# Ledger of designs, part 1: VH-VL binders against Probable pyruvoyl-dependent arginine decarboxylase (pdaD)

All scores and structures are predictions.

Target 1, 139 residues: Probable pyruvoyl-dependent arginine decarboxylase (pdaD), of Prosthecochloris aestuarii (b4s6j7)
Amino acid sequence: SIFPPQCERISVEEGLKSLSPGEITFAVMARNSTNEHGRLIASSIGVALPADESVYGYLSEHHPYGQTEEQSGEYAEDLAATMLATTLGIEFDPNKDWDEREGIYKMSGKIINSFNITQSAEGQNGLWTTVIACAVLLP
Structure headers, positions and changes below count from the first letter of each chain, unless a header shows other numbers; Kabat numbers aren't used for antibody chains.
F, E and O stand for the ipSAE by ESMFold2-Fast, ESMFold2 and OpenDDE, each averaged over both directions (binder to target, target to binder). V2 = 0.75 x the mean of E and O + 0.25 x the DockQ between their complexes.
[cut] stands for letters that were removed.
The coordinates of atoms that the task and the answers printed are left out; those that the model quotes come from them. Centres of patches stay.

## First folded at step 8 (VH-VL; framework fv_temelimab)

Design a11 (from H0 with heavy chain L100M F102Y)
Fold by ESMFold2-Fast, scan of step 8:
Structure a11 (fold): chain C 139 residues (1-139), chain A 121 residues (1-121), chain B 106 residues (1-106)
Amino acid sequence: as target 1 above (139 residues)
Amino acid sequence: QVQLVQSGAEVKKPGSSVKVSCKASGGTFSTYAMHWVRQAPGQGLEWIGAIIPIFGTAAYNQKFQGRATITADKSTSTAYMELSSLRSEDTAVYYCARGMWYGRLSYFDYWGQGTLVTVSS
Amino acid sequence: QIQLTQSPSSLSASVGDRVTITCSASSSVSYMYWYQQKPGKAPKAWIYDASKLESGVPSRFSGSGSGTDYTLTISSLQPEDFATYYCQQYGSSPLTFGGGTKVEIK
């Protein structure tokens, strides 16, 4: 078992590499948005998918270009946080720990920082601009 | 294409246990949630619990907690549901069903054919 | 625990009829799913996220709703639509199903 996994930086318009059955693809999505002051803010979410499916396909379907996170699925973010917590050995209860949203943001920040995800200052508001596809090796 | 194939029908005595298997093929086993749902004769669907094989995590409906044990064997792509202390009211068809990993852990996209468990003396 | 109530419990309709099935939750749910079950067979995934048809589901089917009230509609009933339809929520554990609506063709 290896964490952090091997990672490739792939643009959202590019396909993801195929992986062997029995592996998962862990994708970190970085999104540019602006607050009320016009400052560019990056947001991220992690998703683990079966190796026989395209992570890009999932992201295009559920987090397409120009969609907000709210329109793309608050459920997906909740799921990603639960999966990340489980992978890292952290117990996460959405019902109990929802007020402790720092856990979700802290995990996302660690992944971004660990994999050196670069954000463009000229990102499009609400657009998912970066995908990092990672293979998680099974024990 | 994904297929879930369950073990055959069983007749059990009250107080015994039963272990039903569900073998997955055609697709990735480890990263999908595997759910167990039962249906008593002429009745509706009742969720028992689920496991995510790659993480080894299992969740249970409180009604079955302490009697149900859900496990998975990644080497054989097989999920199991064991139900102990059987009563006549446990007579039902037991289904395994795969939950989507991305955004729909509770949406059952593929189902096994069902296993009839009859509890009688 | 979220309870799902389906109405009607059963109905009989003729080929070509419009059929509407309702599913009411005891509290707001995040997502609603529908399954079709034919006699003696396992349920099939049918509608996800309240309104999206599963691949292979005929376009005469539609789903709608949000919050606590959801519907499944068949615009023109066909013989192969004879089945029991179940709603299922994702909002809280445990996962719960409606009691089912049996659709019979006259």
Scores: ipSAE 0.000, ipTM 0.520, lowest interface PAE 13.5, mean pLDDT 67

Design a12 (from H0 with heavy chain L100I L105Y)
Fold by ESMFold2-Fast, scan of step 8:
Structure a12 (fold): chain C 139 residues (1-139), chain A 121 residues (1-121), chain B 106 residues (1-106)
Amino acid sequence: as target 1 above (139 residues)
Amino acid sequence: QVQLVQSGAEVKKPGSSVKVSCKASGGTFSTYAMHWVRQAPGQGLEWIGAIIPIFGTAAYNQKFQGRATITADKSTSTAYMELSSLRSEDTAVYYCARGIWFGRYSYFDYWGQGTLVTVSS
Amino acid sequence: QIQLTQSPSSLSASVGDRVTITCSASSSVSYMYWYQQKPGKAPKAWIYDASKLESGVPSRFSGSGSGTDYTLTISSLQPEDFATYYCQQYGSSPLTFGGGTKVEIK
């Protein structure tokens, strides 16, 4: 699986409703899953929130045929930006340096909005089938 | 498909300000970063700053702190860069460029045609 | 601020030549990108993530490198390749470009 099997699934709305406006640190993880032959079969985007109330959300996309790794990377990062803005209501500070190695981005932001849930059968790009939030205690 | 169209050339006096626009069409506007880069005649590229329209937050190269203001209007899919207190050294072609705001694809995939700003006394 | 130094600043070459351009960073960078710019035109995305060709870029182009040292190579120069090439780093603010390497006809 793309996500750790030991995390509990919760709705994004339920997991994030208790967060107050303020500064937070979060990490965005974008991953591609490939088959034995290196062909892309799924992409996922995870968002890790504050350590004491960490919530992972992820989107899955299945790539039947013809999609390039470059196109999948573009979709994953666009979806991560959309999920941060529309689901979490986080104001992003692009002035801060971030380490983008290995598909992990550590950022900080300020929660200023109410939460939006982006659960749908086909997602924003017509390729995504689900959004699942998983609460994880980050060590 | 994706096209960035910038406003026309400007001639300005020292001490004035200029505001350049960049209208996006054919693709997603709100969730990509819109960057501003300038190039003085015969010289290289210099990053000014960027905005991510969906967040409304802009980042700046510290060289332009206090002089540059980058904004976006999501309803018109247009980004703006205003530069104040103009000097002759600000004479350059100003480009807008779209990019993903993080990750290995955070390169400038589409560029506007450029806007020549001439500052002369 | 990460400074990028390109070498050479200019070179003269003939059609069919192998051309090598280098980009050295003052400290390790996460990602390196290359752009091609022809006179009077905006830069074009050319190579991303050090070695991956943008769609439509001819296979005679290649990129390599990691850490602080990166290279763009043209295996057999063609007339349409005469341009200025810029490297650009991402991962540390401010975003910075190299000074450019002008590839001129001999």
Scores: ipSAE 0.006, ipTM 0.523, lowest interface PAE 12.4, mean pLDDT 68

Design a13 (from H0 with heavy chain I54T L100Y)
Fold by ESMFold2-Fast, scan of step 8:
Structure a13 (fold): chain C 139 residues (1-139), chain A 121 residues (1-121), chain B 106 residues (1-106)
Amino acid sequence: as target 1 above (139 residues)
Amino acid sequence: QVQLVQSGAEVKKPGSSVKVSCKASGGTFSTYAMHWVRQAPGQGLEWIGAIIPTFGTAAYNQKFQGRATITADKSTSTAYMELSSLRSEDTAVYYCARGYWFGRLSYFDYWGQGTLVTVSS
Amino acid sequence: QIQLTQSPSSLSASVGDRVTITCSASSSVSYMYWYQQKPGKAPKAWIYDASKLESGVPSRFSGSGSGTDYTLTISSLQPEDFATYYCQQYGSSPLTFGGGTKVEIK
């Protein structure tokens, strides 16, 4: 896997089992992107959300986050890509050719990078969103 | 079809408070952001804040922090904006506006008709 | 706070003219949106994500730009296009609008 061991892809069924009220769950957009020097920047970018019934209703109209391609996938991709680009000191370019993959990933071990998004317009609406970035450094 | 209907015009004295309502019909009220934006006569647009009814938590432009209170009642599909300590500079048309939908909550796809608030002694 | 500067503040144009208005941000933004407002009316959603037209917006309108510089173009101005156009960013809180560009009939 080109993904770090901390970011393991799981099936939709296994993901649904982890989406219980009161638990934090992850919806992840996996992207492989390189900078101008050919360095791999990101292989998996995630969003951690409080998992209760009202959050499900908010995020995807009664669907678990990551099941609604249009709503949750696009939101997680935009948010995670922007946060990762900001963290790595590069500007997000929506016109770049990205190798993107969608899925539900279970984070295990150590969090490589996480950020609380409380200062963005959406974050200030009372949603505690933690972006988890799974980035690989090429030697 | 989504429609936002606001309460009627108000005339207030300096130092008082005003509470404007915005009733949504059609569509899903709880899962969209409800924003408040004002426009003084002949001037541009200024964002006050927003609420997502499902969470009940509001976000504010720091300029209005402490004076504005944004709330929502899911049972009546109505959002409210209360502005306290009114000054003549607060004379404006106040709009409610809906965030487009989940991925574009800061894009205002539907707007109310506006409520004129006049602050005069 | 991200400041948005629109240029020009106003312009006079004739039916059939090509009109371009600009919106410059003080720092890079994630999204740019445009609204059309006619006198006495609420603003109307017009362009989202810099370049995507809202449903019902005529194809003579286009948006472009990225980073800090964005434009709205009307390829052949029509009588119903006379209005004030506002840009709005989503890059950081608070949400901010440009000062508006008033498009007037010549």
Scores: ipSAE 0.000, ipTM 0.515, lowest interface PAE 14.6, mean pLDDT 66

Design a14 (from H0 with heavy chain T28E L100F)
Fold by ESMFold2-Fast, scan of step 8:
Structure a14 (fold): chain C 139 residues (1-139), chain A 121 residues (1-121), chain B 106 residues (1-106)
Amino acid sequence: as target 1 above (139 residues)
Amino acid sequence: QVQLVQSGAEVKKPGSSVKVSCKASGGEFSTYAMHWVRQAPGQGLEWIGAIIPIFGTAAYNQKFQGRATITADKSTSTAYMELSSLRSEDTAVYYCARGFWFGRLSYFDYWGQGTLVTVSS
Amino acid sequence: QIQLTQSPSSLSASVGDRVTITCSASSSVSYMYWYQQKPGKAPKAWIYDASKLESGVPSRFSGSGSGTDYTLTISSLQPEDFATYYCQQYGSSPLTFGGGTKVEIK
């Protein structure tokens, strides 16, 4: 694909420390049990993103971490679409105008799938951490 | 209403360069890809490349790599395509066209009127 | 690069006829789009994502297909449909167009 921003999977420790102004990242983590709640961290300097509280609230209620790897990927896809829409100044409401939002959703999914959002540490270590960093060049 | 307005026709000598502009009005500029497509007289459409202004990222058809340079000025909502080392086979109408930068909505929804570039010796 | 082959290259049909134009890709494409171009004018967006009509396109037009084979159909040809139709793939660089199908009404 020639048009998505450059995105890559990195560790949470390295990724969060290496962010530059204009870079967007997502960090998804879950601890130990399939029944434990996870957390979404979205961070960028110089880019307007939704408040972390509202994104985390949505994830915790509708997409609790503890699902299968496949389901966790679906949750990350939806959240990445929301973050991209907000960064681009586009209102994203999948229940209002599906036709107008579908392109953002599908490409978000392809970006997420390309980076294989799965357990970043083995289950035996009791922690999953996945970070996707996308470079967004700001004016 | 979105409108793309291109610069006027040009006649160039082989070996020279040409720079065509495309000014957008209405709608979003920065968050859409601006594509450049050419059409030789009586022939089909050929993609040259595109730029996504918000990312500052340009992509090129490898056939034009090294000869084509696509830029954008967000402050004036204007995209540019410069083609160097012109040959007679570069004679064509050059179009700018807008498409969302990814996904199913990336089709070219608005087109400029076209700029005829004639290369003759 | 992905090569797009359109069939037929040209056709002549009567008003009211059903017209079918095909576009075959050398490998699977991510998205397929169709454009209508009239002589001396820029192309117009016509069908996006294989089957969705652009705003203002008459309902007699339809698109279908997936993978490597795509079709544009006009259920009842009208005089204003005289034009060249181009398919275009998106997702694999370089972006490529089919050779075009010229529709002539006789």
Scores: ipSAE 0.007, ipTM 0.538, lowest interface PAE 11.2, mean pLDDT 68

Design a16 (from H0 with heavy chain F102Y G103N)
Fold by ESMFold2-Fast, scan of step 8:
Structure a16 (fold): chain C 139 residues (1-139), chain A 121 residues (1-121), chain B 106 residues (1-106)
Amino acid sequence: as target 1 above (139 residues)
Amino acid sequence: QVQLVQSGAEVKKPGSSVKVSCKASGGTFSTYAMHWVRQAPGQGLEWIGAIIPIFGTAAYNQKFQGRATITADKSTSTAYMELSSLRSEDTAVYYCARGLWYNRLSYFDYWGQGTLVTVSS
Amino acid sequence: QIQLTQSPSSLSASVGDRVTITCSASSSVSYMYWYQQKPGKAPKAWIYDASKLESGVPSRFSGSGSGTDYTLTISSLQPEDFATYYCQQYGSSPLTFGGGTKVEIK
């Protein structure tokens, strides 16, 4: 695994709890893709925010106004992955196949971002895909 | 309405440094990237680097790494680009330009008026 | 770095002509943008995401392309279209611009 221990798969709630009050918070994400019936199993996305103890969070079963479960899940996955793997100092091609992407990204000398996509086998309930991304502040 | 206002023209000696400012008004400062682009007389556009103020993250074109320093002051909504060890080849109009950085809308939607930096003995 | 090559570097055309300029990337790009620059002025955002016109851009302009090859077309050239047009890629650092295509009206 390319991930440091602090970026290993963690629950969404544990990821959100790792955000530091009063400091710049880092994105933690976990998302399950839609099954073959178009329903999301679960996702939760946190994004980096200014130091103010607030966090942007999103759970696919709690949809923004006017969004479907499918749209909410796809939006959250795109937003979280794009924000953590930006092109400013980080090589990222959003048009590449996500299923096989894994890497460490550096935004500055202080930050290492780890990004991993895992995918379950095809089945009656469709593909279960997990996107794991986190940022680690270097001392 | 978003507006970017840059500091005035500078004439500098070879070997010195110049620091250009770009003050944003209207709209959101901290969450957009602020880019710096230069254009030598009669030449095309060349990207120097950018900063995302909310993260304090700066990225540079390798050509300018070590000579360019890009910073931002969120309290005054002002971005800065300092270029050191100036040579005559650095004579150019320097532009600031803002853009989103995380999706297909990351084009440079607003530009400053430009700052002419002339490097001469 | 991704190198962008624009063709032609300059052209002269008459009012009402169809003008086509191209931008070729040395490798596939994530996003392609076009800017219009008039003499003595800052560039203006013109086309984003390869084919979408910025607000205020006349409908005679269009953009197309994907991967490595992109095109800007002016269907019926007008006097106010005298300018240099630059393509720009976003997705790979460093961000790069094409060399520009200068459009002059006869």
Scores: ipSAE 0.006, ipTM 0.530, lowest interface PAE 11.9, mean pLDDT 67

Design a17 (from H0 with heavy chain I54S G103A)
Fold by ESMFold2-Fast, scan of step 8:
Formats: sequence, structure tokens, C-alpha cells
Structure a17 (fold): chain C 139 residues (1-139), chain A 121 residues (1-121), chain B 106 residues (1-106)
Amino acid sequence: as target 1 above (139 residues)
Amino acid sequence: QVQLVQSGAEVKKPGSSVKVSCKASGGTFSTYAMHWVRQAPGQGLEWIGAIIPSFGTAAYNQKFQGRATITADKSTSTAYMELSSLRSEDTAVYYCARGLWFARLSYFDYWGQGTLVTVSS
Amino acid sequence: QIQLTQSPSSLSASVGDRVTITCSASSSVSYMYWYQQKPGKAPKAWIYDASKLESGVPSRFSGSGSGTDYTLTISSLQPEDFATYYCQQYGSSPLTFGGGTKVEIK
């Protein structure tokens, strides 16, 4: 698992779902945990299938680990995006895929692996769905 | 660089329907949210709904639920908003506007020029 | 539905004046955006995430706030700033706008 141990405690709110191999565009959001010396201990990763801003806001404010604010850290998004892309078999270039306006990595490609979604939140009025992935399985 | 071009002004009778188009050029169409917002003469802005073409799902303000239909054609990079059962209070300029991908889908970074729809007998 | 109240609804000011307009939400919101609209034209994206200026927006503009209270400030009003300003939230659906603040020449 590329996710920290606390990710495994996330409740399944809308049932267990899986992403299947196929064409997809999604974004990666990361949260860091640091020790008293500012060293990175753990990161949690949210994977957003095209997600309504209100759902993204919900995850930022009400992260499944109980966080209400974003944690800062050096290169957490780069590390999280690289690890996830590698696990899913997606080509990833941090210099091309970073979106400065959004502060996130945009990923597009053909998913060749599947992963389990342990938490899913539907977008407002059903426009979008955001998922939190805490387990990755290579088929 | 990104440009949204809307169809021309329309005059409609009460009880009829209107369908406004919004053609996007430049940039990616399919993964960005396309919103519809209206503004009655001398009044403020009111959100109607949105669609993201790649996912095929439209969302609506409850006030317009059942009367508004928002669709998109990815092959022509065109979004549409149809409003039925028109009333005089539906007279407004109708705008399409693009939301940023993912984190700011409801921040309208590019706007169409607007389409005036007048409902009168 | 989250209601946004802008104050004042209109104001008259002179070139060089400091102008502050406020936007108050009926409940806490995570995202607040501001748009500038001139007569006969579509609105323009102006401020995002409460405080970040859109590309091309002059540095005399600033935004601040969190939770339920947000402000847009113009430190030294210029002739091209006379417009109506709207706040917008997406803390919950539906998306809602404030009633607008019209900044008029004195």
C-alpha cells in the first residue's frame, strides 16, 4: 500500500467500488503528516475522478482522517502522484502534469491496473464523484 | 485562447421553449465543467446548472429542475441549455461559463458573450 | 441553500479612494470567488480562493476572509474599476451569487 496505515481505517460510506482498466482523467490530492522536527512521516492520497469543487472542498476540510485543514510539506504532491502513477501504470511527468492554478497533478491515461476504493463521496446533485483510495491491487 | 461563442438572441412566446448553444474553441472541452448562468435585466446572477461532457452527468439548481436540460456534444465541442415552459420572468441574458478542472469546477474562468432571450407575447 | 449578502449594494467613490465591499454567507463556505462586470458585458473572473488575484488583475485589488465573512478591497480606485462586483460560493449546491455591489463614479 502506498498509503499510510491510518488510511486503512476509512469507513466505506457508499460501498466498496473499484476503478477498472480503461481511459481516465483524474487528479491527485495529498496530505502530509510531519513529526515535531518537520520531517515527513506519512502522506495520505485522495484520488478524484472528475470531482465537483464542493466534493473536493469537503475532502480538504473534512479529510477521512479527521483533518479540517490542509497540511503543508515539501514535495508531498510530487511523491504521492509519482507513487500512484507508478502503481496504476500511468505515464507521469511532474514538470508537465503540475497545474499551478489548481496546485494539483492532473493525470490522464489508460489505467492498466485496478484498485479498490474504500470511500466514495458523490458530487453535489450527482454531477461528480470523488473517491478516496486506501488500497491498490495489481490484477 | 479559450473562447466560448454563444448562439444569437431569441424572442419567444410564453409556454414555448428555447435552446441556447455554446461552442468552445481552444483548449480541452470534455473534462471541464460547462455552466449556465442567467441575468435578468438590471438584476444579479443566477446559476442554472452544469455538465461535464466526458462524464455525461448534468447537475441543476432545484429552481430549474424539470424545466432545464443541459447537454453536450463532444464531437463539436458544443454545450446546450434548453429551457421549457417559458414565462415572462425568464427574460434574461443567458451565459455559458467554463469551470476549472477538478479543484475549482465552479470558478468561471471563461465566459461566453451572452444570449438575450426575451419572453413576450 | 447558502445565501450571500453583499454590502453595500452600491457606492459612489472618487479616483484614489479606498473601497471595501463585503460578502456575508448564511453558513460557512470553503470557496469564495469574485467577478467584475461592466455594463453590457459578461462578468470577468477576478479573485479566486478568497484572496488570489486572477492573471491580469491589478495589484491594487485584494481579497480576504474565511468562513462566513469575505471582503474585496481596492486600495486606490482607478477609472477602469467602476463596475459591479459579485461574490460567489460553492460551499454547497446550488451555486449562489451575492446581489452585487455597484461601484459608481462620484
Scores: ipSAE 0.006, ipTM 0.542, lowest interface PAE 12.1, mean pLDDT 69

Design a18 (from H0 with heavy chain T57I F102H)
Fold by ESMFold2-Fast, scan of step 8:
Structure a18 (fold): chain C 139 residues (1-139), chain A 121 residues (1-121), chain B 106 residues (1-106)
Amino acid sequence: as target 1 above (139 residues)
Amino acid sequence: QVQLVQSGAEVKKPGSSVKVSCKASGGTFSTYAMHWVRQAPGQGLEWIGAIIPIFGIAAYNQKFQGRATITADKSTSTAYMELSSLRSEDTAVYYCARGLWHGRLSYFDYWGQGTLVTVSS
Amino acid sequence: QIQLTQSPSSLSASVGDRVTITCSASSSVSYMYWYQQKPGKAPKAWIYDASKLESGVPSRFSGSGSGTDYTLTISSLQPEDFATYYCQQYGSSPLTFGGGTKVEIK
């Protein structure tokens, strides 16, 4: 719906390389995706994140809204959206940018640089979060 | 208490490169953003870029694209900013500053003391 | 690129005066921050999220504004308040600062 079919078929590396400096709108969503052996199955444009308690603890500790131990996993979208927004220099506010109907964060801004993202290696023993991000060039 | 300590002043020739360090102590290094900002003599503040060490992600002001490289070493809690192809207009005090990388608190809460870089023949 | 224009660029004031500094953005911003810088020193975080005082900032300081227009006010200027104040936006890349307002003793 919100993501064109081509966004779902591009690997994370290929998708990020396709972004160019300019005015764009992003839609960001995250999901946990692992196989029977705990390996991440990355099948969409996005960023693969480890299920790292230090990272989720950081979000819980510094999130401007209430926090619980269960929210360490639930804030994976906040982590992914914030990471993308910071890389691109785009403002992000979870309270305002969450689209309840679509279940995604919508962001807009200018891409100032090519992506310089280090992807994590596959996790064999944890849950990985895949972020799906798709850039839409404004009219 | 968080403290950021920068490397000492440098005098460089035009066309060379400079690499400034910023060592963090007290508090968490990896999960905060480390920003670099410069200030030419008698002038205002100019953002160069930032890095989030835990993700190895850097973002740059396009004005410095191709000349600035920001890196971090998590084992030593040290961030670096390298600026190449130096010109006299690059003479400035260079600051590192820490910030949260999301939400309303994404501002520069702690600053280093500054490093004077002078570019002259 | 969002441009921030501060007014005035400098002002002379006496202890006890009320001082107002403005910051105007070329387009709407959601997050505005203020920094205090004294000669020869690094800037200090002063006001975040347009109106919230950083820990240790005296209550005589206040911030207000939304959209494109923001202000920093000092209700009764004290000797330690003489400094240059910078506004800064977050949310649009590149991060940008205003040109600064120098508050000088009369």
Scores: ipSAE 0.006, ipTM 0.520, lowest interface PAE 12.4, mean pLDDT 67

Design a19 (from H0 with heavy chain T57I F102L)
Fold by ESMFold2-Fast, scan of step 8:
Structure a19 (fold): chain C 139 residues (1-139), chain A 121 residues (1-121), chain B 106 residues (1-106)
Amino acid sequence: as target 1 above (139 residues)
Amino acid sequence: QVQLVQSGAEVKKPGSSVKVSCKASGGTFSTYAMHWVRQAPGQGLEWIGAIIPIFGIAAYNQKFQGRATITADKSTSTAYMELSSLRSEDTAVYYCARGLWLGRLSYFDYWGQGTLVTVSS
Amino acid sequence: QIQLTQSPSSLSASVGDRVTITCSASSSVSYMYWYQQKPGKAPKAWIYDASKLESGVPSRFSGSGSGTDYTLTISSLQPEDFATYYCQQYGSSPLTFGGGTKVEIK
């Protein structure tokens, strides 16, 4: 089998109706790579949709291959700046509508919950998060 | 199609402030990053900063920290860049540019037409 | 801050020529973007993720590279290709651009 498991894209309407009280849906930014041992690694950031002014980010419960807890902490410290300046990304079909590109995802049939991600102009980093680890198929 | 329309040219005195607007149409506003880039006459491109409206969070090039303020109004799909304590070296064309939210935040797929800001006594 | 150095700063070429411009980063970057700018106009998105052409960009354009060294190539220069080309790095704040390469008519 391939690690990590595949993520499923769902519609906004399906995502909204599947939420429990207090849960949210999100869009995903994901990056795929393989390590020298042939394992597929994906890292992604989820953000809340359709909340007007609320922002949540959800990162994997699984660490990237070989990453320590301390390294994960240092990565997440810069997460909000990384989201704005970019390092992570997955290419979606350029011919799809914006909604397709922004996709809401589920893993193993469950909507993934999110955490707040914010950064001040003074350089304070986002809230601590865990990196999401699932494979997203390139279009 | 997505269009970015900027406010008109401005002439400012040294020490004053300028606020440039960028109105987006034809697409989703809140989840795209909106960047500000300037170009002095005959010079290259310089990144000022960006905002993702859904977050309400702006990030800045350290060179402009404390002088630039980037904001967004989701209800009007308009982003703003305000630059204070203007100097003659701030004379430039100021561009807004959209970054694609999923996977291409720093790739500017659409650009505004530019706003010439002239700082002169 | 990652510095991007483009070479040459300008070049003169004839229609039908093969043109190669380079962008060198002071440290390794994940990807590179390229923009085309004609005089008096805003830049246009041209190449993303080092090698992928934006919609509407002619197939005579190509991009390549990884790490610190990236290249934009025009296999057979056309009159509409005379412009300044800028590279931009993906992955490190602040976002930085190269100094530009002006492709002029010979």
Scores: ipSAE 0.000, ipTM 0.516, lowest interface PAE 12.1, mean pLDDT 65

Design a2 (from H0 with heavy chain L105Y)
Fold by ESMFold2-Fast, scan of step 8:
Structure a2 (fold): chain C 139 residues (1-139), chain A 121 residues (1-121), chain B 106 residues (1-106)
Amino acid sequence: as target 1 above (139 residues)
Amino acid sequence: QVQLVQSGAEVKKPGSSVKVSCKASGGTFSTYAMHWVRQAPGQGLEWIGAIIPIFGTAAYNQKFQGRATITADKSTSTAYMELSSLRSEDTAVYYCARGLWFGRYSYFDYWGQGTLVTVSS
Amino acid sequence: QIQLTQSPSSLSASVGDRVTITCSASSSVSYMYWYQQKPGKAPKAWIYDASKLESGVPSRFSGSGSGTDYTLTISSLQPEDFATYYCQQYGSSPLTFGGGTKVEIK
């Protein structure tokens, strides 16, 4: 897995089982990860669309970042990073806090690194295109 | 395609509470913020607070802290705003409005029709 | 709290006129949005990210600005443009709106 260990256990199959037939959702699963001391260190988001729908097409219609698979991944990463920052009580703006050169978010003495992967997952009504993103708070 | 439908007008006495509902259809409910905004007769717009249903947490304008409670029921795609200890200055049209909760498209793209709440003795 | 001040509070203009509305923030904002509201109706999203027109908004509308100073301009006012326009900031809690600018027919 290219994700940090904190993120590697998220699975979208369980979330997909809760969807109604034909239902399209922007997030099927959200999880927070803690270290051995119970401190929040990562947040993950799983996003899914039916196989006969394009994640790109859906996100283009509903979200600004949704014009390509790459932008769908960027949107999911922003969502995971925002979830992490919100849970920590940190002010966060993905547009302002993104360091394009280093590929990380920097805000108020904190660094968030984000990752995403697109994959297929079995769910109701067949195969679903999924994007899983995870944001990790660095030391 | 996305539609927000609010509950009907209410007349309340000072000191009572009101609970307004906003049912969403079309699009995704859980991952968008649902905001509550009010507008007193002839006046401007005032943000009350918002909830992101997937996270289960609400944020409030400090002016309404302790009086407003914003909740969401994901199973019915319905958001609620309850305002307690009503005063005459709470007379307003109350709107629900949807938006992304981050980034440049966090503007309120769809609005409910509004619910008139009148507070009078 | 970021306070938004709109100027003017109201204006009277004729069809074909150029109309400029300003919105000044008490400190720098992350995002600035504009809404159009007609009497008895909910506001409609009009301009997002300071300068981008929402789908269905006529090209005679434009937005500009950054930091603390923002403007909405109508290059040639049409009858359907008579409304109240509100600016709104996003990024700092509480979310705040300007007081509105009522554009009415002369």
Scores: ipSAE 0.006, ipTM 0.564, lowest interface PAE 9.5, mean pLDDT 80

